# VH-VL binders against Large ribosomal subunit protein uL10m (mRpL10), part 72

Target 1, 224 residues: Large ribosomal subunit protein uL10m (mRpL10), of Drosophila melanogaster (Fruit fly) (q9vpl3)
Amino acid sequence: RGKINIQRPKAPHYERARVVAVTQPKYPELPKAKSCFKTRAERTQQQQENPYNEIIAREVRNWLDHSRLVAFFHLSSITADDIFRVRVQLHKQNLHLKSYGSKIIEQAVKNTRYEAIVPLFHSNHCIVFSPDPEKTAALLRIVRRVPQMVLLGGIVEETMLSRNQLVAYAQMPGLHAVQAQLVQTLSQAPGHLIQQLQAHQNSFVQVLDVHAKNQMNEETPKST

## First folded at step 18 (VH-VL)

Design mc6 (from mc5 with light chain T97I)
Fold by ESMFold2, last read:
Structure mc6 (fold): chain C 224 residues (1-224), chain A 118 residues (1-118), chain B 112 residues (1-112)
Amino acid sequence: as target 1 above (224 residues)
Amino acid sequence: EVQLVQSGAEVKKPGESLKISCKGSGYSFTYYWIGWVRQMPGKGLEWMGIIDPSDSYTRYSPSFQGQVTISADKSITTAYLQWSSLKASDTAMYYCARLGYESSLDYWGQGTLVTVSS
Amino acid sequence: DIVMTQTPLSSPVTLGQPASISCRSSQSLVDDDGDTYLSWLQQRPGQPPRLLIYDISNRFSGVPDRFSGSGAGTDFTLKISRVEAEDVGVYYCMQYIHYPWTFGGGTKVEIK
């Protein structure tokens, strides 16, 4: 019922895609050194990289770029019938449930302002995308009856919101003007919120690094 | 204008494989699911299953689970219905339809007649 | 499976007179949030189905206003206020909340 007629200007992935296009082979980098050949570590890294991962990561970036609402959930064990019903209910509201591997998500948001979300995806998860941020209330209403989906937080109009902030956003009356005001207010007061998010991000990175070394000594990328 | 255009009629023998297609145009293909519906001669409509082309999530009617494969190629905005081994009982008209948001199965293909003769 | 029962099976109607088609579901077609999942389809002779009504009563784009839908819960009705020659065909109700999705058996509308 509200007028949502704002095109999202220059998504983070657009900016990143332009930088990637500039990196054509013609530009000089170490014109005669190892740039032409691969070491053992580079061969191992390249063999471990699945080119299918970049295709899927690009798809995730595309959904992020075209979605004014993105919500992140922890996903417990759920039956095929229950997840099908949830996907149908969400689709009716132009809400699109998807699951991606954590490595895909990390690759998709690398070097973007969304990099802080990566720690959320090292457990069972799913993501809901929508071009319509006014569907946030419908999303929360539908998943409230699905205890297997636990809200972790989201992105509204390119602004990261905690679980409580997203719930507050969804409950606001007079949606058009009030929702615009809230998003603008959150954007103008980043200090306290960003500090809390960075503390959570650091905690997850620390726990994951310790766990990986105890279990298997594999990749060591920072989660941000 | 939203359109779903299906591949042409097929005449097959039992045991042969078949893949029929449904090409969508005039809308954002990955935002809408594609369902397949069977109509046996002189009978009503039966839901076979549905696919979300964006991530290839599929759900089959129990009557068709393991009997057919539903797939999509979003790069050419096309959904598919496949049999690995056709039976005479597969003789029917097959429709694809788009699942809209509130509008349910809102746009339908023209149908593909499949005839399997023993 | 949810059974969708349509009556009558055949509805011969005088041109220009009203027709009424009933559909009954064996379970409610309303979810826990009040959203509805009942549609009406028309299949003219030799043609694919087309959507007429969604969400019980909402007319789809391009559907004449002589078609209307009503009902609640498990009982639904499609009405044609003045039947025209082009309305000949089979009408189906459809539900898509309960797996597997099901159609009614169809109601054939004919001009007598």
Scores: ipSAE 0.836, ipTM 0.939, lowest interface PAE 0.7, mean pLDDT 81
Fold by OpenDDE, fold request of step 19:
Structure mc6 (fold): chain C 224 residues (1-224), chain A 118 residues (1-118), chain B 112 residues (1-112)
Amino acid sequence: as target 1 above (224 residues)
Amino acid sequence: EVQLVQSGAEVKKPGESLKISCKGSGYSFTYYWIGWVRQMPGKGLEWMGIIDPSDSYTRYSPSFQGQVTISADKSITTAYLQWSSLKASDTAMYYCARLGYESSLDYWGQGTLVTVSS
Amino acid sequence: DIVMTQTPLSSPVTLGQPASISCRSSQSLVDDDGDTYLSWLQQRPGQPPRLLIYDISNRFSGVPDRFSGSGAGTDFTLKISRVEAEDVGVYYCMQYIHYPWTFGGGTKVEIK
């Protein structure tokens, strides 16, 4: 009777192994003890959307919807006095500086055309709103003196602009100025054309006159 | 027409609380800041502080910091100035004023007279 | 705090004559962009203050042309070209660039 090697049991016959595999009781996985430590994901989900956040998110949406100019800034550490000063300066130009939490912004722009701005709000930020896109130049002028405010990008006339594009936009002449220039250019075009056409005609007439005069002078016999 | 209408005159005793109001009309209330100015009897104007009603951002003059509370309810286009405990020295006329664009305090309330007497 | 000094304290003026009020700030009221944060207010007897001039020289809406503001940096002047009876009151200069905002002590304009 061969000593049953308890340390290295011989693999059972194939048929026995198959039966054992099929008859193995599927024990329900013991409910993973809900560790008192809710996963970060569960904590984030259980953060009951603070009704307050919803209200503020709605406000942000309202600002976005009524603004033709929106600019996004990173905001470094700034004193209360300095930020107040900046806010007053902006206010004078009908520019409204607001600061919201990143979560609020995310909630506000979720499933909207503005959703693409969410990646801009990873740190401390502020937003400037204005109903007047012509104030872009004024905005940039004011914030240039505020090193704590770094322009990230913006929205002008419902178009998302990069930082560089926003700067370029601010340097462009106003729409009315461009229109005026266009009208002026268009109004001058016919006049210039007429002048050019007339110039050639006048030149031709002058050449003919000179030719006629020369012929007349050649035909006048020197009366000896 | 832009108007700021303040609450009526108040007669109070020292130690009492008081909240006076300034209601804005004729403009978009959330787009303009509201400042408060004190004028003691026979004296000049004193800046107290200012609030942005849109987000309730508030800034106080150092002299009034902790002495008063400025608040706003944008739903009813009203700004408030309140005291938790009045002093006799708080006897004054109080004005609210709007901070305008490209201007300063462009529109003023009619004033609220607060009298604190024992 | 920025000190706003007004002179004179009292300005008795004859009707139809000009008046001039000076306001001096302890610091410049000009920002880095060249904007000046000085305003003039009028307070008639028994009335709230009224904005007259903003940004040194700009007349607020409804303000008569007899009022004019001038100045630069730290020295400012309000002028009334021809004083009328309705011009009686106290005039204040105000700065709102440096916090806290501050008012001048006021100048009382009276008719002789």
Scores: ipSAE 0.893, ipTM 0.961, lowest interface PAE 0.5, mean pLDDT 88
Fold by ESMFold2, last read:
Structure mc6 (fold): chain C 224 residues (1-224), chain A 118 residues (1-118), chain B 112 residues (1-112)
Amino acid sequence: as target 1 above (224 residues)
Amino acid sequence: EVQLVQSGAEVKKPGESLKISCKGSGYSFTYYWIGWVRQMPGKGLEWMGIIDPSDSYTRYSPSFQGQVTISADKSITTAYLQWSSLKASDTAMYYCARLGYESSLDYWGQGTLVTVSS
Amino acid sequence: DIVMTQTPLSSPVTLGQPASISCRSSQSLVDDDGDTYLSWLQQRPGQPPRLLIYDISNRFSGVPDRFSGSGAGTDFTLKISRVEAEDVGVYYCMQYIHYPWTFGGGTKVEIK
C-alpha cells in the first residue's frame, strides 16, 4: 500500500526528452513542422483543433523540464498591484511565477510521472519555476509575506516534495555554502586549524548524507 | 553578447498605426522581461510598461494604459510596441530594455525615433 | 505614484573633480525581505541609457570604479570620484518595486 506503480507506455519518450533538456545550457527555438502531403483543409482542421491549448501545454512541459525547482500554490484573490509586486520580487531571484488553466496543466503532465499534481489545480492557483533549486529559501521568504499564496508542495531535482519536505529542503545548506565555510576556515587558520577542519569535514559528511538519503528514497522504491 | 536591436526610425502621420520591434539575442529570451521607455524630445525617461515574454503577462504604466499595446513573439525573440492611431504627441525616442534578475534594466536597445507630423 | 526627486538638476564640474548626485524617493525602495530596487542610469549625449549601478551600490559589468552608489531607504547618492570627459551626460535614478515604475527627473553632468 506504500508503493506506487506508475507505468505508462509513453513515459519513456517523455523521460528521454527530460534528460536531454537537463543537459542543455540554453533552450533553442525549435523549427515549426511542415507537411507537403496534407490538403490545406485537413491541415487547417488539424491545426485549428486545440492548437492554442497544445502550444501552451508544450510550454508548461518545457518549463517543467528546464526547472530544477517548481512550487505549487493556491492563489486567493489578489490585486493587480500586489501580484505585479510579487512577480517582480520573484523575478529578482530568478523565480518565475505563472498561472495556467487546469485543463492545460492536466494536458501538460498527462503520461508523465507528474500526473499526480493535477488535483492541486482544481481551484485558483499559480506555479513558480526556477532553474536554481537553491532559490527555494528565497521563494519561501518572499511568499511568507503574501498570504494570498499558500504553498501546496513542489518539485526539486525532479522529485515531488510535500510542503513540509520543501520547507526542510530550503533550510539545508547548499554545496556552495559548505565550500564557503571551508574557505572561511582556511582564511582564519590560526591555532585551531585541526578543530575547524574536523568540524567542516563532519559538516560535509552530514550534508552529503542528507543528499544521499534523498536520492536513495527516490532511486530505491523497490526496497521497503 | 546580450543585445537588444530595435527597428529603424519611423516617420508617420497622425492617425496611422505603427508597430516597432525589439529583438533580443545572446540570452534565454523567455527568462527575462522586456520593458519599454519613452523619452520625449528634450525630456527625461518615462516607463511605459513591461512584458514577460514567457506567458505574455503585461503591465502598463497608467499614463500609457489603453494608448499602446506591448506584445512579444518568443519564437523570434522579439518584443513589440504598437499604436493603433498615432498622435503628434507620440513623437519621441522609444527604448526597449531587458529586466535582469538583480541587475534591473541592464541592457538597452539603441532606440527607435518615431516622428509623427502632418 | 512614487516620486523620485533628483538634485541637482545640473552639475557643472571641473575635470578631475568629484561629482555627487542625490535621489530621494517618496517611499522606501527596500522590500520587507531587505531586497533593494534602486538603479542608476547614465545617458551620454545622443546615446541610449546604460546601467551604472544596481541595488543601490553594485556596479554593473564594465562600469569604471570611479562610479559608486550609496544610500538607504529613501535617500540615495551616486558619486563620481574623478569626473572625466566621457562622463558628460544625464544621470537618472530608477525604482522598480512600486507600481508604476518611475525615474528621477535627471541630473545633467557637464564640464565647466
Scores: ipSAE 0.843, ipTM 0.941, lowest interface PAE 0.6, mean pLDDT 81
Fold by ESMFold2, look of step 18:
Structure mc6 (fold): chain C 224 residues (1-224), chain A 118 residues (1-118), chain B 112 residues (1-112)
Amino acid sequence: as target 1 above (224 residues)
Amino acid sequence: EVQLVQSGAEVKKPGESLKISCKGSGYSFTYYWIGWVRQMPGKGLEWMGIIDPSDSYTRYSPSFQGQVTISADKSITTAYLQWSSLKASDTAMYYCARLGYESSLDYWGQGTLVTVSS
Amino acid sequence: DIVMTQTPLSSPVTLGQPASISCRSSQSLVDDDGDTYLSWLQQRPGQPPRLLIYDISNRFSGVPDRFSGSGAGTDFTLKISRVEAEDVGVYYCMQYIHYPWTFGGGTKVEIK
């Protein structure tokens, strides 16, 4: 039990599903091959290591699939008290801070439209998930006071956004109503959609114009 | 219909181990934290610690750090409070409660009475 | 640790009359963004606690209008406009912005 082994614990099915290192990997009994003993052992070990990573990767995929807001951060050294306070503040806003290993993130997004995020996870990091994209502004307000969390970018409504795009998204007024209006317009029958898209386009441009003017006239001081 | 149902009353002797449970239902278990609160006989409420079941992140009150273990099994939507060696001073009512978003500790379990006597 | 001081320790009240419970925190319970982290709990005899008020003044679902909360920063008040027999119990304030989370010592409301 004092032996260090990268072999992952087996599921409860094997009675020895433990997180502690085991002295010898447990091999599933194979009814077939009795060829090279080393070949059988290598196949068994690779299979056992993959199942645990895949379980956690499925969890990450589930969070990605059910979160309309995902934000990625570099995480510097932070005290237990500071991270606890941040987690409480985020939770109050339906924002869920998590951390996963980089290899698990790679497995979770493999063969998905999100593969481009993998380079963001080469350093110490954390991820914030939320079903509420309107909480982007609250997220940025909370982490603005947490210099240990540095925004790298995010995903909003299945669209990858850079840091600057995510910050701009958080400042857009009336976005939820515009998003709902656009979806309703696209659901209408063919033939009517052209007129609705033109009206929607004009409304969206006006919202962006107001947003741009507000950004030019206002500046929020930051301190650290 | 959010509900937290705790395991039944326990009568133990000093030095024995114990694990009590809190099963959540009627909500998405991994989206809400579970806290544990002690109430000694005739006394007020004491926060023991909290767990996020989604990643097992835990934080203990300093008074309880190293005295108990908080855990969760999200596959059966259950949180746990565990002692490796009970003391007579652990005699109390123990509550679990869910941390809601805006609503703080909004739903509470019925409590588990733990009696430790020599 | 943040001390939550409740006054009075006991509040005997005539049925139908108001009751007022104070809670004072040793530090502010409002963060820099204006979010608040003060709640009021009720514990009836032989029952678990239940949430009454969150965010200083917001009534939780199913809580009667006779309960109201107010306060700012470090000073908070729970009021019962007309005490009913079912309001007998112990009332606690709670904060959850400062580690460790703490409760007030409790205020017992009883019918005289």
Scores: ipSAE 0.815, ipTM 0.932, lowest interface PAE 0.8, mean pLDDT 80

Design md1 (from kc2 with light chain H96Y)
Fold by ESMFold2, last read:
Structure md1 (fold): chain C 224 residues (1-224), chain A 118 residues (1-118), chain B 112 residues (1-112)
Amino acid sequence: as target 1 above (224 residues)
Amino acid sequence: EVQLVQSGAEVKKPGESLKISCKGSGYSFTKYWIGWVRQMPGKGLEWMGIIYPSDSYTRYSPSFQGQVTISADKSITTAYLQWSSLKASDTAMYYCARHWAYSSFDYWGQGTLVTVSS
Amino acid sequence: DIVMTQTPLSSPVTLGQPASISCRSSQSLVKSDGDTYLSWLQQRPGQPPRLLIYDISDRFSGVPDRFSGSGAGTDFTLKISRVEAEDVGVYYCMQYTHYPWTFGGGTKVEIK
């Protein structure tokens, strides 16, 4: 209902002034930040301001409640120009890159089914939100070219998935494709319909089996 | 079919209390913020504050802090804007609007005209 | 509070011609999460406001493609590529990046 929103393809969302300021060669005597994200020290200060944390935590809850795909990444040092380019690529696919302090995340998921994600925020991180779980493959394709972003796991259709489970999910046929195949099956002869429904049910069961798991931990190690 | 339906126009005298309502339907009420916006006669829009109905957390614009109370009753999917003592300067159109992660104020109520005069 | 300065105050436009509305913020609109939150609203005569654009440039569902938003830093623009009769009304920018959220003063668009 209110959890699912049909949204148009998005134009890139970016802030050009910050990219230009960071990419210009300047040599001040004081250190100069080059990231479009706040530093760790600045994020820690933001966490210590309790009234700010309360409203931002609810904003994060709102992102979590409306996102059918959420992916968590470890974030290594990256230039503001590089992360901006990634943000633009992701936004074109309705994928929204954000970063929050760990205390804000802890407040956001307190007393919710998402409490299990808190350990993922012990290190420097970023989060990608999307209302479109079929964008998981596009997300992984884009991030493959960004070694500074290391996938930790995610949430798909309100089910926590480990890294390997999320990668496996991305390789499955999309729900739209499976749904379209089911409609085609309904137009065929009755005997073939039963057999094809069983095949489509198995595809749905594979997707639902991934969604039935509520843990972000890797339950079966697989090398990549 | 998202709808925000506000209570009807009010004519009041200075010093009276008033509570106007905004009923949401066609969506999951507790998963969306409700904001209140004032429009004084012939003037622009002013953000008064916002509420998260899931836990009734409220944030006010400094200009309205202590002047009004924003509340919600999630059991009847309704948000409220309340004055304990109206002034003639409170004469305005008041709108509620819905807000969430993937959009801005996307759906608006029809407005409630509040007129305060002796 | 972030002041949103909107120009022009009034924009009489010949039917079918483009219109451009500017909005300038008193401070940078970059939030701690890395994004900028700026929207454009339309208020037709006698009606409540209507969302046109959010996140600087994203068109809301059902909004014609003749409306477009752009901007960076402190300067943001709403463009109407070809003004139609139903576009008459007052247009507002709104920043929802920093609390408290604030609106521009409005731009009245009318057909001359």
Scores: ipSAE 0.769, ipTM 0.904, lowest interface PAE 0.9, mean pLDDT 80
Fold by OpenDDE, fold request of step 19:
Structure md1 (fold): chain C 224 residues (1-224), chain A 118 residues (1-118), chain B 112 residues (1-112)
Amino acid sequence: as target 1 above (224 residues)
Amino acid sequence: EVQLVQSGAEVKKPGESLKISCKGSGYSFTKYWIGWVRQMPGKGLEWMGIIYPSDSYTRYSPSFQGQVTISADKSITTAYLQWSSLKASDTAMYYCARHWAYSSFDYWGQGTLVTVSS
Amino acid sequence: DIVMTQTPLSSPVTLGQPASISCRSSQSLVKSDGDTYLSWLQQRPGQPPRLLIYDISDRFSGVPDRFSGSGAGTDFTLKISRVEAEDVGVYYCMQYTHYPWTFGGGTKVEIK
C-alpha cells in the first residue's frame, strides 16, 4: 500500500479534478473596502453629497472613544487585495482597520480631545483600532510585512504618541509584567539595603581595627 | 461585573405618562451606548432607539420617533425611556442593552414589564 | 428599513443533534469600510436576550463553542453543533450596520 505522499499529493484524475472544481463552494468574496482606494478627491466629493456624514462622524467618534489603542497609517500604492489580507490578519488579533475621509474625521473630532489628530489626515490614510493596548506589538508585527502602510503615530490609553514612542511602547513589557517586576524589585530592596548597611558597618569596623593595630604598633617602644 | 438594572413592573392606564429607568454599573457608563428594545407579548424584539450618555446623542427607530423619549443622566449612570401618553398598544416588555464599537447589546437589563389597561 | 428574514420559524431538534438557523437581510449588511455588523441573540423562556455571536462569527465571552456563526453580505447562519437542553429558546439575528437597527423575526428551538 504506497505511502500517501501528503507533501506532494498526486494530481487527481482529470474527471475528478473537474468535479472538484465545479463542486468547490464559491465563497462570496468579502467586499474589499473600496473606501481605502479612493483618492482624497473622490472621498471628499462623496462626503459632500452624503446626508449621512453625521452618522459616519459619530461612528468614528465611537471607535475613538472605545479604543485603548489607535494607530494612524499613511497608505502608499496599496492594492485592494493587500488591504484585504492585512485586514484579515488584523481582525484575527481583534484589530480593526478603518478608512475615513478627512472631512469626516475633522467633524468627528471637532471640540474633542482628539482634535490634535486632524493634521495626520492630509493624505491617503487608514486607522487601526483596538480595545486592548497590549495588541500594539502584534499590530506592529503585522504591519511590518506591509511596506505600503507607514505608521504615523497613535493613541494609547488616551495619550497621543509619535511613531517612535509607539514603537517604544510596543517593546515594553506588559503592565502585569511591569507590576510583577516592580514587586520583585521592592521585595529585594530591603535585602539590598541591609546588605549595604552591613557592608558599611563591616568596612568601618575593619578600618577601626586597622587603625587600632597601627596604634598598638606605634606604642610598642623600640627597645633600643 | 457589568450590570444593567431596570426599574420595576408598571401598571398604567391609557393617557398616563410613564418613565422607566435602566441603571448601569460595573463599567464606565459614559463610554457606552444604551439601547432600548420592545418585546410585545409573545412577539419578537423591536429596536426602539439608542443613546450615548456622554452627550445624550440619540437615534430613534422611525416607528418610535415621536412616540417615546430616550434620555440619560450620566451623573447617576441611568438611562430612561418615557411616554407622555400611554396607549394600550404600549403593553410590552422593555429591555435596555449596552452597545459599543466592538459589539452590540452585549449586556442586557432584566426587562421592565409595562401593562396599559383601562 | 432593512428586513431580516429568519428561517425556519420553528426548529424542533433532538438532543445531541445539530441545528441550523438562517438569517437573510433585504440589503447588504456590508458597510463602506468592509465590516459587517450582524449579531445572534438567544432568549431563553422568561429571560432577557443574551448575546451569542457578534460580527458574524465572533463568539461572545462565555458562549459555548457549540455555537458558531457564518455568512456574508445578505446571508447568515447560526449553527449549534450539538443541541443541549439549555439551548431551548428563541434565537434572533440583529443587524446594526444601518439605521434603524432591525431584528429577525426569531427562530424557536425546541426539543423533540
Scores: ipSAE 0.865, ipTM 0.944, lowest interface PAE 0.5, mean pLDDT 87
Fold by ESMFold2, last read:
Order: sequence, then C-alpha cells, then structure tokens
Structure md1 (fold): chain C 224 residues (1-224), chain A 118 residues (1-118), chain B 112 residues (1-112)
Amino acid sequence: as target 1 above (224 residues)
Amino acid sequence: EVQLVQSGAEVKKPGESLKISCKGSGYSFTKYWIGWVRQMPGKGLEWMGIIYPSDSYTRYSPSFQGQVTISADKSITTAYLQWSSLKASDTAMYYCARHWAYSSFDYWGQGTLVTVSS
Amino acid sequence: DIVMTQTPLSSPVTLGQPASISCRSSQSLVKSDGDTYLSWLQQRPGQPPRLLIYDISDRFSGVPDRFSGSGAGTDFTLKISRVEAEDVGVYYCMQYTHYPWTFGGGTKVEIK
C-alpha cells in the first residue's frame, strides 16, 4: 500500500479501527498545527488545493459519464517501471489507468447513483476507464499478470457489478452475452418479480434465491 | 455531426461591451466542456478558460481572470465569452472548442474576429 | 504556468520528405492521475485549428497515418512521414495536464 504512505502515514488497520471505536464519533474538531500567520506561498497553495479538488472532481465525473467500462482495483506496492508497463499494455486496448484521492472521488459521485463506490477508495487503489465494454476480457487478462492489482468490482453500461459479476461478464462471448447478462440483472429488480411469477418456475426460483441472499446479507439490526 | 457555430465578426470601440456566442449541436452539450482560445493577429494560441455547462463551473487562465466572463446557457446549448469594457489589445480571433475525457479540443468553432479600434 | 517550447519555429520541407516537430515542457506533464495529456493541433492558413493527435500518440478520427506522435515526461515529437501540399500550416502542441492549459509557440511547415 505504498500510495497510502506517500500521501500521509496511516495507523495499522486494526489500531485505526480500535481508535475509532473508543474516541468520539467524528474526526478531530481542530486541525493540528494550524498556523494563524501563514506565508504568502502557503496561502496560495491552500487556495490552489481547493480549486484543484473542484475541477478534478468534475474531470472524474466526465470520465465516469463517458466510460461504458469502469473497473476498480486495490493497488499494492508496485514499482514505477512495472506500473508504467501495465499502463502501456492497457492503453493499447483503449483501457485508461488512473488514480485519484478519495475526497475527489467523493465529490465526483455526489448526488449520483455511484455514491456506493466511495468506500472502495479508503485504501490504495486505481481505476481503469474505457469506452469499450467488450474490452473487459482483455483488461482481466492483462491484470492477471499483475498481482499488485486486485479487482474489487466495476461498472458496465452504467450498471454496478460486483467482482464476480464482472468476471462472469468478461467470460461471456459477444453481444448476446451482454444482452443475456443485462436481462438477468433487470429481471432481478423488485418490480420484475411479479411477471416472473407468472412465467416459469425455474426463473422464479433463481430470482427468489438472489433476493433472499441480498436480504440476508443486508440485514443490520439497530444497535444504538 | 458535431458542430460549434460562433457568432459573427464584431467591430467595436474601446470601452464598449461585447458578448460573443458559441452554439454546440450534434452532441450532449452538458457532458462536454467548452474552452475559449484567443489568437492575436499574427500570433499563436492562448487558452483563456473553460466551462462545464452542466453546472456552469468555470476556470480561467490567470492572464484572463477578471478580464472576461465565460458563461453558458444549457437550455439553448450555447456558451458565451463577454467583456464589460473592451480595449484595443482585445483585437483578436476568438475560438471555442469542445473538451472531454477521451480527447481534448476535438471540435472547434469557426472563430469570431473581434476588432477594437477608435 | 507551464511553458511549452516548440522547435523549429519554421520547417520548410521538400514535398514527400519527412518533417519533425519538437515540443518541450518546462515541467513533467505526468498528471497526478498517472496519465500524460499532450495534444498536437494543425492550423491551415485562414482556418481554425484542428486536432491531429491527443494523449501523446493517439490519432484523431480522420487524421492520416503519416502523422504520428511520441514522447514522455517533458519531451514530445510530432512526425509527418511524407509531407503533402495540404500539410502546409502552423502546428501547435498543447498540454492539458496542469491548469492553466498552455500551447507551444507554433511551428510553421511550408513547402520549399
């Protein structure tokens, strides 16, 4: 996780979790070492950092809006030479490797359906964008040789897919595979259950199994 | 067909105001940035600034901050460049151009010649 | 502001021969997202600029394959493998890695 150390040191995951559980529920009220008498250069940098986040967030929003394939990866320590080699291999397939800070991602997806991706960016990460969703198989083939990049999930045709769903999508041949997977995803929507109940027993069993799994996994008791 | 059509040439006197336009068509206007570029007579290209029409966010080159206003009206797919008080040094050709994630300045307007003299 | 220095300022070339244009930036054009954002534009006499190359080496739609781009970091090159009469004009590099975006000073390509 070299990128986490580069930006700022982080406590070990276990110790960070313990500190959050013991301390008050929000981040410290006052920034440490704040200087009331900053130099002109420091004040200029601070202003530049704020406008930087605003415009870069919109750049990320624009990448998301124009990419039919987006894949999210956890990134372990990797040499500059190795990541450059991967970037070149990906670019040959119209796959664009990028990384951003979590605050920028948060701003980029605010008030969109993609807000759910923000937790993926708490650790060191990278993102691959492409206008070509058929390049998913090529992406996975290339990164298979890069153990430092661990697939977390993705977005295909504006639909969020889990890691396993994205892998399954990549293994399906051609346009019919994309149509079949999208139909399966749409048939799992709650509003579609009624029509499947009227159609066939096997289809209904599959839909109910998926919904039962989702319901069991999403149950959260009120603890406070 | 992606097109950027700019308003016609202008002849003005120093101190007058001016607003020139750039109408985009053939694409989703709010999903693309519009940039403005100046070319003074016999000179190269200068980036003036850029606007994201979805929310009208603008960023100016420091050389042009406070000198011009960039705006957009997404309901008529049009971006604008305006001066409150023209100077003779504003005499130039002004271009708008489209920018997005997978390319930059891929389509350009035809240009608007602005002449400022007494 | 990043200064983009183009050389040569003028490139008279014999029809059918190659031309090479250099663009050097005052600092690295590798952006914090990991990519490099450099384009090449062509401006024919009396016309607006048009995009030739983006992302260092990617040819824009409809641009002939005699145009190629290369480079990394601070040094970038546009090559025309066989100059044709229609290639007369001024060529600009443009960086869009860092705000404000900046252009090179231009290189005039003309037939000897």
Scores: ipSAE 0.783, ipTM 0.911, lowest interface PAE 0.8, mean pLDDT 80
Fold by ESMFold2, look of step 18:
Structure md1 (fold): chain C 224 residues (1-224), chain A 118 residues (1-118), chain B 112 residues (1-112)
Amino acid sequence: as target 1 above (224 residues)
Amino acid sequence: EVQLVQSGAEVKKPGESLKISCKGSGYSFTKYWIGWVRQMPGKGLEWMGIIYPSDSYTRYSPSFQGQVTISADKSITTAYLQWSSLKASDTAMYYCARHWAYSSFDYWGQGTLVTVSS
Amino acid sequence: DIVMTQTPLSSPVTLGQPASISCRSSQSLVKSDGDTYLSWLQQRPGQPPRLLIYDISDRFSGVPDRFSGSGAGTDFTLKISRVEAEDVGVYYCMQYTHYPWTFGGGTKVEIK
């Protein structure tokens, strides 16, 4: 009923959390031989457990192949009730919160252009998938209220983006809004159209660079 | 338009082999799974197994492991279900259906009726 | 294998009245990734199945909003708020959380 213990650690691995017991299914592990040699029974058990990893890895690949938005977060200690509320809120925006073991992620992205994401999964994490990259703004708005989820970066339209690039992407107009702006511009004289397209393009780049640099500077304070 | 078109009805005798097909169109065939579902006459649905055509990775329901073979030819966007030796108990309607990350069995084939009798 | 138990087996309903179909799984359908994978299918007489609801409550494209799904854990419900003549058929729940995937036994919806 009441929470009586809150811990705020100051170690190099910084976390702020309320302590709540979390129950998750334990994944089968690949046994290792005690004497450097494995018996027939141990090899059979490893084969049985490995087929589950193969299926799950392909499911992750399928999520990656079909998601135009993928966001990676560090996940601090969070209550089961809080993470459930976040999952429901994200799902209403067609944002799908998932977590996988690092071995599964490594297998899923092996021999793909996304191998660089593997180090992100050495600690507690979660991933958000969506088929709609325009939901990036909704994602960031929702997780602002969830300090336990710390954005690490993402993938948009098969392009890997840093944390700051993803935040800047969320501020850009939607594809339909950009198309409407271009149509209005194209109704003018040819020389005027060329200058307007160049200025419009440069303006978006300048705004993106300023916001990215400002957010990067603000997000690296030395105070704790 | 996403479509799964199955091969036509089959009348066979016990002991004969059979290979039925499910051709997918209107989508990227290798990015989606294809599952097979059996429906015995007057009965419900039974999941037989699934294939990932990109690398032909296949998983079977234990009830059908060793009884049938699921395969795919991605060059002609076709999945297959085959028996090496049919039994009278294989008489049923067989459906293929598409699966992917964001939903499951969202599109179904029209079904292939297989009748196995003397 | 996860057993999916549907009730009722038959649901005779007066045209325009609601229908409710229950599906219970023998184990939790919450997958290790945190999500629950439960679908509802409709099979009209003489036709292949079609998807109505996936992920417990998400309506598939083109499915009327009189169909709704709900539930969690092991207990799931499909509701038809106002049964129409075209809704006659057999309804199946399907879990795709754990391999092998399994279906409920079906619920026949009929007009009285």
Scores: ipSAE 0.719, ipTM 0.887, lowest interface PAE 1.2, mean pLDDT 80

